# Ledger of designs, part 294: VHH binders against p49116

Target 1, 238 residues: p49116
Amino acid sequence: EGPLLSDTHVTFKLTMPSPMPEYLNVHYICESASRLLFLSMHWARSIPAFQALGQDCNTSLVRACWNELFTLGLAQCAQVMSLSTILAAIVNHLQNSIQEDKLSGDRIKQVMEHIWKLQEFCNSMAKLDIDGYEYAYLKAIVLFSPDHPGLTSTSQIEKFQEKAQMELQDYVQKTYSEDTYRLARILVRLPALRLMSSNITEELFFTGLIGNVSIDSIIPYILKMETAEYNGQITGAS
Below, E stands for the ipSAE of ESMFold2; O stands for the ipSAE of OpenDDE; V2 stands for 0.75 times the mean of E and O plus 0.25 times the DockQ between their complexes.

## First folded at step 20 (VHH)

Design pb147 (framework vhh_brivekimig_d4)
Fold by ESMFold2-Fast, scan of step 20:
Structure pb147 (fold): chain B 238 residues (1-238), chain A 119 residues (1-119)
Amino acid sequence: as target 1 above (238 residues)
Amino acid sequence: EVQLVESGGGVVQPGGSLRLSCAASGFRFEDYGMYWVRQAPGKGPEWVSYISWDSKYTLYADSVKGRFTISRDNSKNTLYLQMNSLRPEDTALYYCATHWLGSSPEDSSSQGTLVTVSS
């Protein structure tokens, strides 16, 4: 059996709407976030191990972990997105909402705490200088999580997660041989992803989305969407 | 100001075809995903289809999958919906939309284009 991920799965290139508007708005933020979400879903779909689990299992896995994948994508693409500028604009909007007395103080506090956790996560990943291979394997570890409720084929999912962990370890030891504890420092960051609220992520980044406003509701459509790149990758193997 | 102008609607027999167009202005059309939304008489708005900015990703509601094809021409700032094998239940006012407009036709400030499928 070959590696879990190929070099094509390491490539994760987000194309942003250009140029960024002088005054950030919901339309630009939602478009940017939607591009990252679609890229993340396409990335997952392209993995042969993911394809091998079947559509029902695939949908359940992504529904359970989309927020973790999206957050890892935000961290990986933070510079391309000018994420700090986007978050600053969201904070400014929330501060204006307080002054205009349009949102409850408790809700604003909850959203601000989420933004702080997100900033801290992205900052920690930036300080560790996580590379493209490391991000790909971290996303694979998150994707192949056997411990979500309602999953079938949990032993096979666990096998793929263990394979992802093994390949990440091998890569880090080879590439960062002088940094004996790098892998431990990276892995200890992952539990924070599960403390992030998917509902607040939806409110921050996907406000104004047409159709089903719940990401959970649109995930089956995204996973079943046709794309020339995805079809090209799997048709040759079949 | 975002402006969206739909056209191409009309009366057609069941099994017929229509091609809808949406002329966009007032924003960078080539940079934004686009939606087709429809509203049947006396019902709420229903999402029909989505296309990404680069045409790489397309999504369809189950009710239209295999019959409708969404496309765009960024050089002309125009969105299209090719509607084949039309059914009476496809009768609705059709609107184009982008992310900031929500699901309501009221948000688009457009008139929509009426599609009537009658035997």
Scores: ipSAE 0.647, ipTM 0.812, lowest interface PAE 1.2, mean pLDDT 85

Design pb148 (framework vhh_brivekimig_d4)
Fold by ESMFold2-Fast, scan of step 20:
Structure pb148 (fold): chain B 238 residues (1-238), chain A 119 residues (1-119)
Amino acid sequence: as target 1 above (238 residues)
Amino acid sequence: EVQLVESGGGVVQPGGSLRLSCAASGFRFEDYGMFWVRQAPGKGPEWVSYISWDSKYTLYADSVKGRFTISRDNSKNTLYLQMNSLRPEDTALYYCATHWLGSSPEDSSSQGTLVTVSS
């Protein structure tokens, strides 16, 4: 049986709306986040192991882990997104909201803590200089998580996660042979992803995405969307 | 300063077809995803279809999948919805959107275009 991921799964190219507005607004932030979400879902759909689990399992897995995949994508694409600038604009909006008494102090504190956790995560990944292969396997480990409530076929999901872990280990040991503890440093970053609230991520990045429709509601449609690239992966035709 | 002008609505019999257009201005149309949203009499807004900025990704609500086709022409700043095999339940005010302003009558510059499917 071949590898879990091919070289095509390492390629993760986000194209941003251009130019970045002089004053950041919800429209630009939402469009940028939506592009990353679509790219992330398309990436997951292209994995043969993911396809083999079937539509119902695929939907359940992505609903459970979209926030972790999205956050890894934010870290991976932080430079092309100018993520620090986006987060600074969000912080400025929140500070203005407290001055105008539009949000409770408790809510502002929760959102600021989320932003801090996100910044710390992205900074740690940048300091580790995580490469494209490492990001691809970290995303696969997150995607094939057997421990989310309500999942079926957990034994098969666990096997795919273990395969991702083994292939990441092989890659890191070969590519970073001089750094015996690199894999451990990378893997201990993953628990931080589960500390970040999907509700707060949705509020910060996806306001107005599709009227009053939630990310949870739209995920099945994104996974079923038709693209020439995805159809090429299924049929083997151009 | 987003301006959206819908057109192409009308009265059609069940099984008929209509093509809706949305002329956009006041923003870089070519950089933003676009939505078609509809509101039936006495009901809230329902999303119908989405198209990415580059036309690479399209999404359809289950109720219209296989019957409607969304498309765009970035050189003309225009969004389209080709509607085939129309049903009475497709009767609604149709409007285009790109952000939260497009989904609120109070915040949107759009008036929509009315589609009525009746015999």
Scores: ipSAE 0.645, ipTM 0.817, lowest interface PAE 1.2, mean pLDDT 85

Design pb149 (framework vhh_brivekimig_d4; at its last look DockQ between E and O 0.63; V2 from the best seeds 0.64)
Fold by ESMFold2-Fast, scan of step 20:
Structure pb149 (fold): chain B 238 residues (1-238), chain A 119 residues (1-119)
Amino acid sequence: as target 1 above (238 residues)
Amino acid sequence: EVQLVESGGGVVQPGGSLRLSCAASGFRFEDYGMLWVRQAPGKGPEWVSYISWDSKYTLYADSVKGRFTISRDNSKNTLYLQMNSLRPEDTALYYCATHWLGSSPEDSSSQGTLVTVSS
């Protein structure tokens, strides 16, 4: 059996709307975020192991972990997105909302705490200088999480997660041979992803995505969507 | 500043076809995903279809899958919806939107185009 991921799965190129507006707005932020979401879903769909789990399992798995995948994507693409600029604009907007009494103080506190956690996560990944191979395997470890409630085929999912962990270990030991503790430093970052609220991520980045439909509701459509790149299938939409 | 003008609606018999157009201006149309939303009499708005900026990704509501086709021409700043095998249940005001305008007629400020399917 071959590796879980091929070099094709390491490639993760986000194309941003051009140019970035002088004053950031919801339209630009939502478009940028939707591009990252679609890229992340397409990435997951392209993994043969993911396809082998079957449609029902695939959908449940992505519904459970999309926020973790998206957050890893934010960290990986932080430079190309100018994420720090986007987050600064959101913070400025929230501070103005406090002064104008448009949002409750408790809600603003929750959102600000989420932004601080996100900034800390992205900063820690940048300090570790996580490379494209490491990001691909971290996303695979998150994707193949057997511990979400309601999942079927948990034994097979666990095997794929273990395969991802082993291949990450092999890569890190080979590529960063003098840094004995690098893998441990990388892996201890992952639990923080589970503490970030998917509802707050939706509020910050996806307010206008595909109408007022939640990300959980739209994921099955994204996974079933027609693309020229996915399995080369033409389903009659030309 | 952002303007969306829908057209192409009309009255058709069941089984008929219509092609809707949405002319966009005031933003870089080629950089943004677009969607079609409809609102039937006495009901809330429902999304119909979405197309990404580069036409790479298209999504359809289950109610229209296989009958409707979304497309865009970025050189003309125009979004299209080809509607085939129309049913009475498709009777609605159709409007186009992007993330900036939301999914509500009140939020979008566009007029929409009326589609009526009746014998």
Scores: ipSAE 0.656, ipTM 0.816, lowest interface PAE 1.1, mean pLDDT 85
Fold by OpenDDE, look of step 22:
Structure pb149 (fold): chain B 238 residues (1-238), chain A 119 residues (1-119)
Amino acid sequence: as target 1 above (238 residues)
Amino acid sequence: EVQLVESGGGVVQPGGSLRLSCAASGFRFEDYGMLWVRQAPGKGPEWVSYISWDSKYTLYADSVKGRFTISRDNSKNTLYLQMNSLRPEDTALYYCATHWLGSSPEDSSSQGTLVTVSS
């Protein structure tokens, strides 16, 4: 079997709304977050191994790890997104809720700690100077995690995760041969992702959901999104 | 201030067609994904369709897939919804929103356009 990831999976280019407004409103934040979410999920969808698991399993996997993938995406795209500015804006928006006594002291603490964790994680990744290949493989390792509850085909998922790990190891050994412990240093960052609440992430970046819509409920639709390019290719082949 | 003005609603028989329009102003329309939402009498709002800022991606609720088509003209700051094969269950007040995952506070000015499908 060929490699789990190809060079096409290394490219992860996020396009932001331009220009950045002076005041980052909820609309801007949500649009930016949505673009990143779509990009992350479409990235997953583009992996042949992911496709091989079937729609049900794919959906379950993404539901389980979307927060982690999103967070890795934040880290990877932190510069392009001006993440620090976005986070500051989010905090500012939260101040309104605080002033209106809409949030308990404990909730405020939880949310602020989450923001801090996000910032620290992204800073830590920046300090490590993680490259595009490493990010791709880290995302793959996170995506193909067999230890989430309720998953089917866990054996196959585990195999894909192992493959991702092996390919990452080979890449790091080849590219950073003088840094013997780089792989370990990178991998030990992954546990931090699981300490982050998906609910709080959703609240921070996807405020104002319509009705009872959740990221969880939208994931199946995102994974089934039709691309204009794909439709054009199909019509051209007929 | 963000302003969204919906139009094109009306009364139509089952199997009929309508085309909704949403005129947007007060923001850079071309930078944002847009969606249609509808609210039937006695029900909560539900999203109908979404289109990305660059029209590269579209989404449809299962209930309208194959019947509705979302599109946009960024040069005109206008969002469209072509509705074919309309059913009584499509009867609702239709809104456009600036973000598919939620309504920003700026969307509060939307009046919606009423679609009634009845024999």
Scores: ipSAE 0.681, ipTM 0.854, lowest interface PAE 0.7, mean pLDDT 90
Fold by ESMFold2, look of step 22:
Parts: structure tokens; sequence; C-alpha cells
Structure pb149 (fold): chain B 238 residues (1-238), chain A 119 residues (1-119)
């Protein structure tokens, strides 16, 4: 009936706690990551096509793709987050954990390989100089992926994904008319997202969950969260 | 050093109201999301409510939604929980924490504030 995304879906501004600490600070990392997660979920649930899927379907969809959305958010916000500094601090912490015999060698290898893949993904996206419109459409393509296990309404999800792809194509052709291969170069980056482990992302960015609450278990609550600009459940003038 | 001091607990009849406060010091309170967590006798910790650093986002556990309201005053470094229509199952030790996803329960303030709902 209309475009899949509007200009309101392009705005994606992450505000960081200040200042960045010189040493690994779990609270700083978790607050930064939580801000990105909440921003990503607020973005997703504001899309009319996502709302049209119904609550059960959209909860299942986000459970399946939250790590890919989060990883795209890390790439988009890598500069403002100083992500390379955060990852270096995590690497230093892991090396100390080996010295204290707190982690197995196999686990350390898995985590280090994940960090390197994450850094390479973010570097490849920075090299392509992906803009905010392109990120919005890429996130929509990832969000409306019909191939995740356990999904229903896969034909409707597939149609929304095709619409996101078409709108990305139209945008790139209009905006980067002299760069014939830009769309292809962008799209070949996406398969790497499926290889990112949500378990390791939680370990890297969301350690120490209260009461063993995982990201998977809080997604229904995040999708129902109250936002000051739309809800009456806010202390103060509104 | 991070310090969180809870107050406002007490004994109240079912259907009553209480207002909890959490005074924060030792960090930039205005930069961090805050939680209320409760621990009922013989049970593990249960998150109750979350508010983002700028108050833009609030979350509530299903068991308290519509009855409890979380808020914060960054100029006073204080977190609040307004608790209405209290039920016996709300009886617990209530404590605040710096964020929903990043701390063990033992990293919050040392004491909490006890809420008892009983006839």
Amino acid sequence: as target 1 above (238 residues)
Amino acid sequence: EVQLVESGGGVVQPGGSLRLSCAASGFRFEDYGMLWVRQAPGKGPEWVSYISWDSKYTLYADSVKGRFTISRDNSKNTLYLQMNSLRPEDTALYYCATHWLGSSPEDSSSQGTLVTVSS
C-alpha cells in the first residue's frame, strides 16, 4: 500500500555513556549494548509491516534475528561506540582469564574467532561507507527473513523482504547512479550475519544477567515496552 | 564507589500503596539505566521494572504492569517505584540495580527495603 520504510525509520542515533573508561568496565559495556538493543527493537516495532504480522509472529521473528539486527547496529554505530576499543578491552580481559584458569581453551578460541569475524564485518561495512538509508533497508531485509526455524506466515514475511530489497535497489540506483556495482557489493556482506553466535554476543556484551534472564526471554517485554512519546505510563508532565 | 540506598518499604494491607526510593551515588547516575528487582522469601531474584537512562523506555514484569510505575529524577540521583494495588505476592525484599542486563544481584546495594503485604 505504501513504502515499507519512511524517513522516521532512517534516524538511528545512539547516545553513549560518557566518558569511555580506560579499563574494561562491564557496566559501561552492558549499558552501551543495552542502548543499542533497545534502539534496534524500537526501530523494528515502529515499522507498519512488522506490526501487521501480529504479536506472536513478530516475537518469533525478533527472537530469530535479534543478533543479526544487533550486529548491523554495531557496524552502523562502530565509530560513535568506539567499538574497536571495547573489543580490545574484552580481548585483554580474556587473556587474564586464561592466566587465572577461568575459561577452557576451546571456549577462548570460539570467542576470539567470533571477535575477529565481528571486527572484519564491521570493517567491511565501513569500507563500503554504508549510509543511514542503506542500513535501514539492510536491517529490514534481515528482519523480514523467512528462513529462520519455527516461523509462521513465511510467505508474507518473504513479500516484505522482497519489498525491502526493491526499495534498497531503487534508493541505491537513484542516489549512487554512477556506482553500478554498489548494490551487489552491499548485499554480499549479509550472509556473514547468519554465522554470528547469539550465545557469544550475550557473553561479550550482556554478561551477568539477573536471575539468568537471557535476551531471548526478555524480547517479548522489550517489544511491549512503554515509550515516553507514545505512552501514559511516564512520571511527570505527560 | 557505587552506592545504592533503598527506602520506603513497610507493612501494608492488600490493596494499599507504597513508594520506594533508591538514592544513588559514586557514579554518573544520569548515564545508566536502572532496575527494581525483588526477592520473595524462598525464591530467586525477579526483575520488576526497568527505566532507561533518559526515561524514554520503561519495562514492567507482567505481574506488576498497570499497578507499579517506575520513574527517576536525574537531578537528585534518585530512582522511584510507585506501588499501587498491592497484593500478598508482592511481599519481598526490593532493591535497585544499575541496569537490567549487566550485573549479578550481589552487585546492587547491600540491604534493600522490605515490603510486606499482609492482612
Scores: ipSAE 0.610, ipTM 0.816, lowest interface PAE 1.5, mean pLDDT 84
OpenDDE, second read of step 21: ipSAE 0.589; ipTM 0.809
ESMFold2 (binder alone), look of step 22: mean pLDDT 79; pTM 0.788

Design pb15 (framework vhh_ozoralizumab_d1)
Fold by ESMFold2-Fast, scan of step 20:
Structure pb15 (fold): chain B 238 residues (1-238), chain A 119 residues (1-119)
Amino acid sequence: as target 1 above (238 residues)
Amino acid sequence: EVQLVESGGGLVQPGGSLRLSCAASGFRFEDYGMYWVRQAPGKGLEWVSYISWDSKYTLYPDSVKGRFTISRDNAKNTLYLQMNSLRPEDTAVYYCATHWLGSSVEDSRGQGTLVTVSS
């Protein structure tokens, strides 16, 4: 019955590998992305409403929405990650792959279009000057999406999504009281997240995963991970 | 350049224990997550364990959970795998890995260390 998210869920602190190498490589990109993924999963696990849905539902939700959560995290952490520099390095690598005929032109076009969509999304969020509280609730709206195929407990998930929307509206109305359309501008950005391919995100940011391990395959293990922090509280540095 | 050197494998009876080590050099070991992966005879690669840069997060598949423990000593640039209650199906070459190896251990791995569990 309490609020869906506490002030603890607003803090989202990404610790980057240091220092950034002079020439970016797959190693640095994958480590940075893995840290953001773990931070995002830890954030979701700490929500009491999420825990209340049970382990099977939790796994299904995160497997369905990890790309949307990850992309919101990229937008939120774009400055600390120097995301524009990472994307530029990926583009340079793709240009070299064209030169050496290592990838088809059609595949490169698909990946470049994905990078453009990602940049457009991050730019739109930056222009709206989305704050930490707004990001926390946008992530909650994405997490508690009842419309993914195969989900159980869809009525409970929908109630949590509606609660997230209600609490976001209350926050925006009080904090940005003069801008009656701010919430609508923010929410209309969310459908773009579902247009971005999770397979391409995985290829760009998690290419260092080994042994034919996919993000989809490791999500259950991340969510089952036993930690002193999995009691519904975020108490440590990220 | 970057190097990963595994050691500590050997022949052990079922129910026995072994401790594997991986000596890392040529990169800032303390900043990167580390994996143990294995390849059993005639099978593909299987990830065995993961540890984050700060030891805050560790992951295990169900096949080894409760039996294996991954750890690291950032001051010594060394990764460890403590293997307890070993089973014949744990017989494999064990490889130390990081994201530096790209998308495949096969392309960039060293020799690994052989673990044989039999009588």
Scores: ipSAE 0.580, ipTM 0.792, lowest interface PAE 1.7, mean pLDDT 85

Design pb150 (framework vhh_brivekimig_d4)
Fold by ESMFold2-Fast, scan of step 20:
Structure pb150 (fold): chain B 238 residues (1-238), chain A 119 residues (1-119)
Amino acid sequence: as target 1 above (238 residues)
Amino acid sequence: EVQLVESGGGVVQPGGSLRLSCAASGFRFEDYGMMWVRQAPGKGPEWVSYISWDSKYTLYADSVKGRFTISRDNSKNTLYLQMNSLRPEDTALYYCATHWLGSSPEDSSSQGTLVTVSS
């Protein structure tokens, strides 16, 4: 059958609120993060293999991997987002909270460690100069992860993940033929995504989302969002 | 300062329709997602609908999907909620918000507009 991803799945264009305010605030950060989250969920919905798994499986997969997809999106869109500026503003706010005794030092340390892990991941991806095709397949590999607890249809999910891995390998071998170890360098970055706390990601980027409701609880609604491509299929010019 | 003024509420019979408006000022309306939230008498707030800055994405609570339509006019800094096939359980005070709700005082909803569905 045809490829897992089409050229339309490689296009991943984030439009930021403009202009960036002189002093960053939670509203700008949440708006920016929400745009990336919606773009990521729309991207996942548009994959025919994902649609074929059915609504219940789709919801379970995205609940399990949204933080990995979001973090890959942060890395891919780091320049467009001026992510380093956003993270610096968050760090400044945390330092002010220490002085005002509003947050515990232990919690601040956990959040700072998360920010440093995120920066290290984004820096490693930038240094590798990951292209749009590579990002699309890495997102597909994490999306079709059969090893999350509570999943059904795990054999079919595994087959889609293997197809994603195979197509990534084929792409890298053809496009970067002289760099024999490029694929290995890319894949070794993925385990770090599993170590990132989704709770801390929520606190940094999604404070106040839908009246303080968790990302986990809103994922079914985001997956049912209405668009010009309502059925989750990318339409042609007609 | 962010200012939101809701209007368009009223008394309507079951099966009727109403169109709510939210006039926004004090921020770049065209850059922010907007939502409608309602609070029925004696109950906590319930999220109703969301629309992205560019109108590309809309979300609806299951209780209103297929009956309500959210829209916006960025040239007028105005958010709308078209409510069709109204039911007694839609009776509530309706609020708009400039973003996903936060914990700061500036994230609080305005006075709202009252919708009563009654025979």
Scores: ipSAE 0.704, ipTM 0.837, lowest interface PAE 1.0, mean pLDDT 85
Fold by OpenDDE, second read of step 21:
Structure pb150 (fold): chain B 238 residues (1-238), chain A 119 residues (1-119)
Amino acid sequence: as target 1 above (238 residues)
Amino acid sequence: EVQLVESGGGVVQPGGSLRLSCAASGFRFEDYGMMWVRQAPGKGPEWVSYISWDSKYTLYADSVKGRFTISRDNSKNTLYLQMNSLRPEDTALYYCATHWLGSSPEDSSSQGTLVTVSS
C-alpha cells in the first residue's frame, strides 16, 4: 500500500481577502476563517484514505476534529493571516460586548482564556518552526483519531493514524537528522488542541457564517461541495 | 456602506423557474463568499446556497440541491440564483449576504425579493 500522504497534500495555501482593512471587521475575520475552514476540509477530502472511509465515517470524523484541524490551520497560516492582528481585533470586538454587559463574567473569562490558548498554541508552533510536511502529517494524525465517541471503522482509522505517525517519523528523521527529539517535541503539542472549545472557536471566527448555522451542521455540505471545474460552472455564466 | 439589493422575485407556478440577482456595493465583492438565505412566512431564516469568492466552490441545502444554481459575476458585483423546478415550499423572501449580519432581514439596506410559488 502506498503512502498516506503525497507531496500534493503538503500544499496548504490560504488566500486572504485583499487588501487588509485598516480596521478588521467581523466580515473580514469570518471570510478569512471560512476560507481556512474550506481549505482544511478540501485538504481532508483530497486524501485517498479519507475517501476510503466512506461518507458517513468521514462526516463523523470531521465533526469530531474540525476545531483541531482549524486550529492547526491557524497556526500554519498565522503569518499570512496576520493572526495576532485578527485576535486583537476579536478582543476589541469583545470589549464592546463587555461594555454593553452582554456577556457574563464567567463567559468573558472563558472566551479570553480561549483566545489566549489559541495564541499560545500558535506561538508554540511558530517557535518549533514546523514545516509544511510536518503540518500535513499532524493534521492527518488529528483527522484520523480513533478515540472520538461514536465513530465507525475505528480499526481502519487507527491504522491510518499510525501510518501518518510513521510517515512523520520517517520524514523528521530524514529531514532533521540532527534533532533527535524533534518528533516528540512536535507530537507533544497535539494535546493542547483538545483543550480548546469548538463552540468558542465557532463564536469567535464564524459569527454569522452561512446563515448562522453551526459548523457541525454544515460539515456534511462542505464535504459534498461542488467545484466549478467539476460542475462546469463559469463565473458570470449562471 | 455595504449594500445588497435583491431582485428577480415574482409569482410562478409549480415547476416554473426564476432567476434572482443581487447587486452588491460598498465593499470588495470579489473578495467575499456570498450566500442566499430565504425566510418563509411564519418560519425562521433558512440557508439556501453559498458560493466562494473565487467561484471554485458551491454549496446547496438539501432542499434545493439539483434545482438551484448559485453563480456570480465579480466584474458586475452581482450574485445570481437560478431556481428551477420550483415548489410551493420554496415560497419565501430571498436575501443575499456575505454574512448573516451583513444583510439580514433586520438590515434596512436589504429588502429581499419575494418568490411565490403557487397554482
Scores: ipSAE 0.429, ipTM 0.741, lowest interface PAE 1.3, mean pLDDT 88

Design pb16 (framework vhh_ozoralizumab_d1)
Fold by ESMFold2-Fast, scan of step 20:
Structure pb16 (fold): chain B 238 residues (1-238), chain A 119 residues (1-119)
Amino acid sequence: as target 1 above (238 residues)
Amino acid sequence: EVQLVESGGGLVQPGGSLRLSCAASGFRFEDYGMYWVRQAPGKGLEWVSYISWDSKYTLYPDSVKGRFTISRDNAKNTLYLQMNSLRPEDTAVYYCATHWLGSSGFDSRGQGTLVTVSS
């Protein structure tokens, strides 16, 4: 009982490093992406239903879907990130890599196809004018995906996904009552998220940690991360 | 140009403590996350700790969690690592870095400071 998400889960505010440099570099792009990744992981961790699944299940779910959550976050925060400018800088870097023989032509083709899919996804979400509540529920639907290999508690995960779908339906029908097919238009966009490679997302937005530590391998640490300001705010409330 | 200068390393006995410092210049320190990483003799680089630009988020691998504390002073452009309950396996050159490191040829690490834990 009770709603899956509260109003606190709708708030998703990304703070960018400032100012944006005149010439984008790996440092700025990685910092920006890391902020969105941390925000996305913190968002997931704050959901009571997610916490109720337990630490092992939480880790498995986020390891399976972090790329989908991150991509939804990119779409939601595209304006504040100036994502089109970041993607243009990445494309320019890739063109230079072809000339310097740093990457194979086949790999560059895969990466360019990924960028085009990402741009198409973000453009479709922008055209649909997806609001904060819709993004929160779409993130919940991808988070509570019961169909990833190796998951336990799949029946409970499926129930949380169904709850997310029902709450999204209720919201859309009440808020956009004149647009009978809005929900269908939104939901048919979700399968595209699974066509985008997490390895390519890492190559575009993250350079990795020292020792070639992948995002997948650091997720357990991110889910357990401590927040000094959050702890300070709780203490201040006392 | 990013410049990072580590200090505070030295020889310490097992169970001892050391505090490392990293002086940063050439970039807006207050806007970027910071990392401590280490390299033990004959081994590869190992991530030790992370702190966000605003100190809201800190991350530690299990090997150092509860023993090491990362902090920063944005007004002084300085990063710190407080190391307690030091073990022989903590012996390494410690580096500070200011972004996710993965691209060969782009090295935002400092020169490093040596920590030796020996009885």
Scores: ipSAE 0.624, ipTM 0.806, lowest interface PAE 1.2, mean pLDDT 85

Design pb17 (framework vhh_ozoralizumab_d1)
Fold by ESMFold2-Fast, scan of step 20:
Structure pb17 (fold): chain B 238 residues (1-238), chain A 119 residues (1-119)
Amino acid sequence: as target 1 above (238 residues)
Amino acid sequence: EVQLVESGGGLVQPGGSLRLSCAASGFRFEDYGMYWVRQAPGKGLEWVSYISWDSKYTLYPDSVKGRFTISRDNAKNTLYLQMNSLRPEDTAVYYCATHWLGSSAFDSRGQGTLVTVSS
């Protein structure tokens, strides 16, 4: 028994492609997003509690919550990514697509609404000045969600979520001792993540505005990355 | 303008090996992930492998995992695919690509490199 997350799991450092091109393009945006996605998957995979649930459960959990993890990552790394610049470029491309009649007005409205919800979420997190420990525990709360359909071991998942909630509470109470309502202000932001479409996130960040890549379908491959397989075999052999 | 030139294909016996190369130009190769994709005669595009910009992450579908190895040399702007234990079903034209958009691999590139596995 120990803490759910160690200092290693709090560290979340995104390395961006450099330099940023003079004119943002789909290739740069997709590369930046892919780096954040891989970092997020590596983060989840490195948690001992997550590993203990087994491969099938791990895959099911991440398939259900990758968009929530990714969005929290966007908020956490907004400055490093120059996210506002990326979103402005996406909006500009989308507006040009309206003028060229390449996309339906209804779809464009849905995508714009998603971008505005994303901006509002990131701005709220920035205004609350969420720190690295808080982000790590918010991601853990999202990851260990027992309420997704088709999950097995839901009792164990719920216990890990409760452990994440307790450790976040302990951290906030000790670090921000005079702000009695800080935890409540943070937690009330989380439900909004479930209202954001993973399909729209894929189109904005992974295939551009016109694409058909399913992150859900490739998550099993990402989780099976070489390092995780070797670490698992070495631990089992010991 | 992104340009990718594949080479190294050929005719091999089942169980044989080939090493494919892709020479990249027109972008900062060292900053971007790279993909190998293939198209068998009369079939659609199939993703074969991925490597991150820094070589930390490599991904393979189950059909090639353990047999194929993707690698890169950022100093030479070159992507590689080492193919071992080749099977007749690996027969395809192989393309390198800069992202997962499938047909985008063909936008400004040649015909790829043909791999034929036949007894």
Scores: ipSAE 0.579, ipTM 0.778, lowest interface PAE 1.4, mean pLDDT 84

